# Designs tried in a protein design chat: VHH binders against Testicular acid phosphatase (ACP4). Part 24

Target 1, 367 residues: Testicular acid phosphatase (ACP4), of Homo sapiens (Human) (q9bzg2)
Amino acid sequence: LPEGPLVFVALVFRHGDRAPLASYPMDPHKEVASTLWPRGLGQLTTEGVRQQLELGRFLRSRYEAFLSPEYRREEVYIRSTDFDRTLESAQANLAGLFPEAAPGSPEARWRPIPVHTVPVAEDKLLRFPMRSCPRYHELLREATEAAEYQEALEGWTGFLSRLENFTGLSLVGEPLRRAWKVLDTLMCQQAHGLPLPAWASPDVLRTLAQISALDIGAHVGPPRAAEKAQLTGGILLNAILANFSRVQRLGLPLKMVMYSAHDSTLLALQGALGLYDGHTPPYAACLGFEFRKHLGNPAKDGGNVTVSLFYRNDSAHLPLPLSLPGCPAPCPLGRFYQLTAPARPPAHGVSCHGPYEAAIPPAPVVP
Key: E = the ipSAE of ESMFold2; O = the ipSAE of OpenDDE; V2 = 0.75 times the mean of E and O plus 0.25 times the DockQ between their complexes.

## First folded at step 12 (VHH)

Design j3 (from g4 with E106M; framework vhh_8h63_2; at its last look DockQ between E and O 0.70; V2 from the best seeds 0.00; counts 0 for: grease 26.7 > 24.2)
Fold by ESMFold2, look of step 12:
Structure j3 (fold): chain B 367 residues (1-367), chain A 120 residues (1-120)
Amino acid sequence: as target 1 above (367 residues)
Amino acid sequence: ELQLVESGGGLVQAGGSLTVSCAASGSTFSYYEMGWSRQAPGKERELVAEIYSGGSTYYADTVKGRFTISRDNAKNTLYLQMNSLKPEDTAMYYCAAGYEGDYFDMFDHWGQGTQVTVSG
């Protein structure tokens, strides 16, 4: 079928470059952290702002024929998690996407664009209640107790012991998550031109990345990846599809929904799509859902919509086109619904506390 | 490295109140997401409450309306005020901490726990 115009876009992106979330006991840079990171740990850096402005400019160019440079509140909705870095990332992105509204001119020409949020503890859409969901913990435990996971962990026993000695960080209880904390700190420092400790060789960094990939795989991948997704990334995927369904059913002018969020948001969404690639999304990585109508039949055919996916994970290269497993690109919307159904929560909801029959419908989806 | 020490547990009459505390040391407390979990003998550990650095809170349905989590960043201390206690609240109560916003939201640091026993 001939592919027609773009009719709806959903974008999910990670915030820009940030200061480290934490330091470890023997970090040689911890004594000067307030000088190195003047806005504080976990806060968006000047480089993070630049990355998001660049992402916004990329989106402006990509959607120049679809979306006016003028912001129109009925056509675009922006939602962020309630973190300074994600809120600021959304603002910087929007300055690139809507340059006519961007700051840098007198008040008469600058126009603020709203970024919506909800309290962190209430955000079930962009943050997943993994700590408060016993069923998710059971699924994660199944993955971490599997022979494949345990054999990999055993193979790293010597490495983890040396990591404790170099960092002064105890790995008892949560060894892989704590190893990720070390990697995050080292990567933030390296990105800002700080010398790494001598023990943080390229081999050590590669091993930390392999450990992180195993742990991410346990969270979003097999076994039972679809059931894990129903509690996590499938919620957001369902909301994206439901937003388009509402736009079509009600004839709404909404053209674009943007979600400013985190690496785990993208990872969980990739898990729901069966597209996790073994890597952590870099700063300002963007996963896009593009809905297009098919043309070429004189009868209007509202059921002939396709979904195309792209993943922008490197600003130096064109975005990667992605294919949903089992579907051509572009994927017919009906097929997309069908293939993703196991990963999306059912209409009656998914129970974190065992089976139950709910007499009320699930809560409304929020964009 | 962040260190967590609970205190304030004990024996309480059903319907009574108790406050448990968690002293944190060794890191910048204000950057951590904090929480309380509990484990009764023979049962799985369950999340009771959590509080984010910005003050947003979560409560398990079994304690909502009866328990209040709070933090004092100046004193590096986490609190759980438990009112209208029931025998089913009997458990070891653990203080926990994790970093906010990136990676998966799991606790990285745990205290040794403080026993709360509610008698009929």
Scores: ipSAE 0.598, ipTM 0.840, lowest interface PAE 1.5, mean pLDDT 86
Fold by OpenDDE, look of step 12:
Structure j3 (fold): chain B 367 residues (1-367), chain A 120 residues (1-120)
Amino acid sequence: as target 1 above (367 residues)
Amino acid sequence: ELQLVESGGGLVQAGGSLTVSCAASGSTFSYYEMGWSRQAPGKERELVAEIYSGGSTYYADTVKGRFTISRDNAKNTLYLQMNSLKPEDTAMYYCAAGYEGDYFDMFDHWGQGTQVTVSG
């Protein structure tokens, strides 16, 4: 079917390059951390800003015919998690997307663009999982207690033990997130030209990446991936779809919704879509939903709309076209709804507490 | 490595008050999001309260209005003030910590717990 005009876009992107979230006791760079990361651990770096600016410019180019050249509050809505690195990433991105917000613009023409956020404790849309969701923890436990997970873990006991000696951390018998943090620290340091310890060989890094992938898989993959998604990425997916539906139904001028978030946000969303590829989203990675209308079928709500997905994970390459499993792109909206229904919260909400009445509220929509 | 040690638990009568504390050591306390979980006999561990990045807080519905979570970064200490205690609050209370902004926002450090017993 010939693709019709673009009518709505939803974007979810990871923040830019950041400092490590943590250090470890035997980190050779530990004593100079304040110099290396002047804004603090976990904070966006100059490189991160650059990456997001570039992403914004890419988006400007992609949607040049779709968006107004100037920011319009009725056309574009931006929401971020309430973290400095994601808020700053959103601002940098918007500086690329809209020239009026770009660096070096004359002061008289400079217009700041609002980025909306909610308190971290209240963010049920972009941060997953909620630590207050017992059901998710149960599902995660099921995954981590599974034979496949345990077998893999057992295979890495020796590796983790050695890593304990190199890092000064306790890792054996501990959540694999601890090992991931070591990898995060090393990768951040390496990305910024710092020498890695001799023990942090390419093989060690590869193994850490595999360990991390196992852990991530437990979060977004089987078993019961769909149910996990209902408590995480499916919420965001539902919100995206709801926003489109609302815009269409009410004839609102809203064209684009942007979400500045984290790797875990994208991972959760990928999980909900069945598109997790075993890789952690790189900095400034962007997953996009493009809604298009087809000419000639004025019929039923969503009957003439298709959804196309793209994933930009490398600025040196074109975005990757993605297809929902079972629905080649462009995917009819109705079919998209049907195929993603198991991963989205039901209309009556999902209880995080099982027998407890605490249900996840309906997916939030853009105000 | 971050170490967490809970204290302040004990026996208290229904309607009474108690404050439990968690002393952190071995790492930069301010980099952690902190929380309290509890586990009653025969029940699953549940999150009671949490301090998120930016200072926002969460409370379980069962303790909302009665419990207050706070932290003193200068003292590397997390607190849980418990008022109007009920027998149902009887549990082992655990201090929990996770790095701010960690993927999937899970805790990865726990203390050994402090026992709180509320008599009816």
Scores: ipSAE 0.732, ipTM 0.881, lowest interface PAE 0.7, mean pLDDT 92
ESMFold2 (binder alone), look of step 12: mean pLDDT 81; pTM 0.825

Design j4 (from g4 with G101S; framework vhh_8h63_2; at its last look DockQ between E and O 0.72; V2 from the best seeds 0.64)
Fold by OpenDDE, look of step 12:
Structure j4 (fold): chain B 367 residues (1-367), chain A 120 residues (1-120)
Amino acid sequence: as target 1 above (367 residues)
Amino acid sequence: ELQLVESGGGLVQAGGSLTVSCAASGSTFSYYEMGWSRQAPGKERELVAEIYSGGSTYYADTVKGRFTISRDNAKNTLYLQMNSLKPEDTAMYYCAAGYESDYFDEFDHWGQGTQVTVSG
């Protein structure tokens, strides 16, 4: 850990490896899907569990001096989206972070750790209900109707047409999510050692990845990336900062907040931070906020606090240190607030429904 | 590929009730999150109601307390019960579907729509 006493940590991570979200009509594995994915499509796999356990163990090592060896409800709070794969991921992660929750422990010593959630329809923090936000769709439309986007899309018309023939899907003129889902299916199958169709060549996969990157860019990038963020990743960012502020102001013993979520959650957050790197977060990817105090002015709230970011996207390598654009790490908290303000919802909220509709309330804070 | 076909639209007097249905075919219905959107003349399409994974539901403020979204997986059918209809509810109503996804929350499939007209 960098110099300075660690005082608070917020973690956001994607769930572990999962089954495909869907199949396609000409999928050679379609008929045996129930055998291949016994828990169902979109569900966490054994590999996913392993990945999250490993992430938890990594976190244990990283924060060994910071966290108590046993789980304490006053020190650590875990929230997950209300999906089986994210809930199970949280449990697996916590089994790594706290050995008392790990499998194989004596029953007498086994302690399950609570994972908090809210109904999907009510989750304004980790799922970003874009479907219910007309303003976001307007912003997205602006991005997708832009000349650059359309030119790129036009360049892939032939590719998508061929892909239609291979998959049996309608893709030309359809949302790029459909193409992304094809890629998802193929990647999941490949990751689990299943043979891909001959047409699913490395070049095809690469092209699909590029198409996906275009789509993601429209969601979290220009134009009006900051305004998009205010409706999505900026909400989560604001909540993280608010949690820290509340903990400091009230002298609460809370040390860590963990969010078990999705690739889109991380992408939105990266967008809010201006740190989208053009890649989809891999399974069990983890973005961390580390708040540290420095000696000097204890009387000034936040004046002696810095924020450091890290991104663990490969278990074989050390986490990547990240820096907020315009603020080298470690970033003074005050400056961090200033630089991220455009991407965070204003105090009065942001309207998803136009000028005459009620603003979106601030993101909920952990208890 | 998932196909969506709406039905049940028509003319109804203000204060009346109407149920629109959406029949799904071509894919596993239960894998999809479903919703209803509507588009009035000269207005943008707006989400009316949605049923999420786990069964939680969303309703636009304009229809809360009046509309009910439900689904029957055995029949591959989505429903929207509309009560206390108002002239402002006049629109083309579209059935929409999206995979339960950890990707961005959008619908991937749309029906052709069914017209609902509420007379004053």
Scores: ipSAE 0.678, ipTM 0.857, lowest interface PAE 0.8, mean pLDDT 92
Fold by ESMFold2, look of step 12:
Structure j4 (fold): chain B 367 residues (1-367), chain A 120 residues (1-120)
Amino acid sequence: as target 1 above (367 residues)
Amino acid sequence: ELQLVESGGGLVQAGGSLTVSCAASGSTFSYYEMGWSRQAPGKERELVAEIYSGGSTYYADTVKGRFTISRDNAKNTLYLQMNSLKPEDTAMYYCAAGYESDYFDEFDHWGQGTQVTVSG
C-alpha cells in the first residue's frame, strides 16, 4: 500500500566511539593509556562526538518535513542511560538535529535541550540484561549448555589457549565475553591508529568475531528467544508501541522519542524483532521505528497506520530498510502488534520486572 | 587481571550483624560495577547487592532493609554490612566485579568467597 505522512518516530542509537573499557595484562599500550585516552577508559572520544553530530545531521535531513526545525519540548523527548558517554552522545546528536540549539554560541541563540535519565540501578528500560534476573540466567545457561555451543567452544580451545599466552587473560573455561573484550580493545586501538600486536592478525580478529557472534546469539536468540526478549529488548519494544498508542489516544503533540544507549540495547531489541544480523551494532548505529498513516484503503490489521523500520549501521551508505519477519514494510500496526506479542512482556509483568508502564512526558500544562 | 579477595565471614547467631569485605587489586577499582552474590548449599547463586560507579545501588528483595553495600574507591575495597541476620542468609558470599560495559552486563571477575553461617 502507498505510504502516507509520518505521525510518530522512535529512535534507538548506540553512543559514539569510546576509549577501550579495559586494558588486558600484556597490552603493549597499557603503560601510556592515560596519554592515549585523556578522558579515561570507556569515555566518549572526540571521534565519538563527531559520529553523533553526523547522526544528528542525518536525522535532521531525514525528518526535515516532519519535525520542527527548532527544538520544541512538546514534540521531542530524549532519554539516555546514566553514563557519561551516552549522555554526551545524546547532546552531540541533538546539536546536529537542532543546529540552532548547538552549545558553541550560547549568548544569542543557544537553548539547552534536556536529556532525561534515571539511576543505573533503576533503568529497566534501556539496560539489558539485569544481573539480578534469575530467570534470564536460567535461559542463558540453557543456551550455553546446548550441544552446538559446547562443540564450538571445544573447537576453539586451542585458539583460546594461545590467546591466553598473548594477552595474560584467563580464557579457557571462562565466559566467551572475555574474548569479546579482547576484540573490543583491539578494535578501539586500531580505530585510533595504534599498531596491533603481531599476534592480532586478520585471522585472529575473524575468529574473535565468530566467537562474539556465537555468544551474542546465546544471549538474544534461540533457544527460547521470545522469553529472553520478554526480559530484555521486548520491554523497550513494548514501551515504543505503548508511547505511540498513548500519543494517538490522547492526541498528544509528541512526534519523536529518542533513546541514547548501548550496543546491548540494540542487540536485545534486534533479538525481540527477530532481526539480529550476526554483527555488533557499530558506534552511533541507529534503529528507527517510523509510524505512518495510509493514504489508501484500510490496512488489514492496523486501521490506517503502518510501521516501517530502518537501521543505520554505516554512515557511508543509505540506511537499510528492515522488515519484521512475516510483515514486509509497510507493516500494518495491528499485524506488528500481533507478530511481536510473544517477545513483549505481558501487562502484569514478568519474573524479573514489575508491571510495565509507559513513560512519555506529561501532557503540557496550559496557563 | 583484577583479583578479588573476600574476608570477614564467620559464625553469627540469628538477629546478629556481620560485615564482609572484598579487597581488589591488579586493575583500577573505580572502573568496576561491584556486587555481592551468595550461594547456599544445593541452591543457585543469587545476586544480593550491587553498587554502580555512579553510586546507585540494588538489593535483592530477601535482604532489602537489612543489608547495605558500600565501596571505598581510594582503598579498593567493597563492603557488605549485614544486619538482622537469619538462618536463610547462611551461604558462601562472593565479591564480584563487572566493567562499566558496552556488551551484556555480566560480572567478569569473582572472588573465592567467604562463608557466613547464621545459627539459631
Scores: ipSAE 0.559, ipTM 0.818, lowest interface PAE 1.5, mean pLDDT 86
ESMFold2 (binder alone), look of step 12: mean pLDDT 81; pTM 0.819

Design j5 (from g4 with H109E; framework vhh_8h63_2; at its last look DockQ between E and O 0.71; V2 from the best seeds 0.63)
Fold by OpenDDE, look of step 12:
Structure j5 (fold): chain B 367 residues (1-367), chain A 120 residues (1-120)
Amino acid sequence: as target 1 above (367 residues)
Amino acid sequence: ELQLVESGGGLVQAGGSLTVSCAASGSTFSYYEMGWSRQAPGKERELVAEIYSGGSTYYADTVKGRFTISRDNAKNTLYLQMNSLKPEDTAMYYCAAGYEGDYFDEFDEWGQGTQVTVSG
């Protein structure tokens, strides 16, 4: 079917390059961390800003015919998690997307663009309430207690033990997130030209990546991936769809919704879509939903609309076209709804507490 | 690695108050999101309260209005003020810490717990 005009876009992207989230006891760079990361651990770096600016410029190019050249509050809405690195990433991105917000613009023409946020404790859209959701923990436990997971874990006991000796951390018998944090530290250091310890060989890094992938798989993959998604990425997916539906139904001028978030946000969303590829989203990775109308069928709500997905995970390459399993792109909206329904919260909400009455509220929409 | 040590637990009568504390050591305390969880006999561990680096807080519905979580970064200490205690609040209370950042939002470190017993 010939693609009709673009009518709505939703974007979800990870923040740019950041400092490590943590160090480890035997980190050779530990003593100079304040110098290496002047804004602190976990904070956006100059490189991160650059990456997001570039992403914004990419988006400007992609949507040049779709968006106004100047920011319009009625056309574009930006929401970020309430973290410095994601807020700054959003700002940098918008500086690329809209020239009026670009660096070096004359002061007289400079226009700041608002980025909306909610307190972290209240963010159920981009920061999923995992800690406060007993049901999710149950599902995760099921995954981690599965024979496949345990077998893999057992296979890495020796590796983790050695890593303990190199890092000074306790890793054996501990959540795999600890191993991931070691990888995060090493990768951040490497990305910024710092020498890695001799023990941090490519093989060690590869193994750490595999361990991380196992852990991530437990979060967003089988078993019961759909139910996990209902408590996490499905919420965001539902919100995206709801925003489109609202815009269409009410004839609102809103064209684009942007979400500045984290790797976990993208991973959860990928899980909900059945598109997790076993890789952690890189900095400034962007998942996009493009809604298009088809000419000639004025019919039923969503009957003439298709959804196309793209994933930009490498600035040196074109975005990857993605297809929902079971629905080749462009996917009719109705079919998209149907296929993603199991991964989205039901209309009556999902309880995180089982017998406890704490239900997940309906998916938030853009105000 | 962050070490967490809870204290302040004990026996208290229904309607009473108690403050439990968690002393943190071994890492930069301010980089962690902190929380309290509890586990009653025969029940699953449940999140009671959480405080994020930005200062926002979460409370379970069962304790909302009665419990207050706070932190003192200068002292590397997390607190849970518990008022109007009920027998149902009887549990081992655990201090927990999680890195602020990417990846899935889980606690990374746990204390050994402090026992709180509320008599009816």
Scores: ipSAE 0.710, ipTM 0.871, lowest interface PAE 0.7, mean pLDDT 91
Fold by ESMFold2, look of step 12:
Structure j5 (fold): chain B 367 residues (1-367), chain A 120 residues (1-120)
Amino acid sequence: as target 1 above (367 residues)
Amino acid sequence: ELQLVESGGGLVQAGGSLTVSCAASGSTFSYYEMGWSRQAPGKERELVAEIYSGGSTYYADTVKGRFTISRDNAKNTLYLQMNSLKPEDTAMYYCAAGYEGDYFDEFDEWGQGTQVTVSG
């Protein structure tokens, strides 16, 4: 039985292409920013809309046999962070996934689709807890104070000093994160056909990408990757598993949950799964969780359900099938629970405040 | 680059009130998510309150109902009104700002802090 029928899908995707979040002081393009970025800094671009529409069309095709071509509110739930670019990305995606509900259809058949959100301050599910979680800061500090991180930082001292001179951007306090901000601005500009300054050579861009990879690795990877994940991507992973458990327990018609979010949301989830690949998820990247039934021993195979993962990070190619480390694809749900347990918060939760205690792995959850 | 300068700290009796302010300069203030964090001796810095560019607010449980964060975008100023002060509120209070952001949710800019001391 190579594949069984889909029963539930969870999708997490990054918003589409956006304007730069900020200019650096010596940015040659800052004087015409209002012309270059007419919707404003950090806002979704026309290219970002196109990318999300294309993602929605990919999803329509992939789930043609599983998901009604007509939007049915009991079958699909869409949650976004409370940012214009992620809300608009979800809308553009849904126009591709449910084209008959899209704007511009005949008015008698136009059906707005709700995209749900919560205030930014309350979003513990999709937002990375850098500002609100002292315990996460303690874990991050252990990573950034480790010899490997400090040696790399020391090796980039000359580069970072030159970057400060070229950009006029102070790197005091947060040199690697602020270097990422320079890279982000340069990449946004390059993607829109703007010439890079002469100092932003291919070698400089490569070094900025290496710096970013080290910094991302400190945030979601070793040391103590599982403990970091319990406070970050493990929360969303738990919610994905809990949504499926609820659907099965209550016999709900819900077939798909979609999360419109950010690069850090995907990075945190990849960290929890042990699947971070050393790269930043590109715009409109999508990580999918597909739950399928299969014929086997239901008591032994975790309730006759498997979980498969895909990662769409390049619209020109088929999505990449992913395998959870240590689990053959398709992964039985019970084994998926067991292997991800160290990265998921325990039933009693993990505190962002107060003394740290190691989490007790939860018992397997089955319907 | 946004520059942040706090003021208004001081000594106050338990049960009293105090307002701290943060003046911002150098960039467009209204684009920033703004917040107050505090650090007591021997403790880690903790987020006290946050106000987003869209106006939503967050408060730590330890201050909820007693503290009010507000901003005046015309004056580029962030405020923290602190009522019913307790000795446990004694700390250095820092103004912080973050871009409307991607990546990891960090504040980008920090002030030098203003001391609040609650006696009695």
Scores: ipSAE 0.511, ipTM 0.788, lowest interface PAE 1.4, mean pLDDT 86
ESMFold2 (binder alone), look of step 12: mean pLDDT 81; pTM 0.817

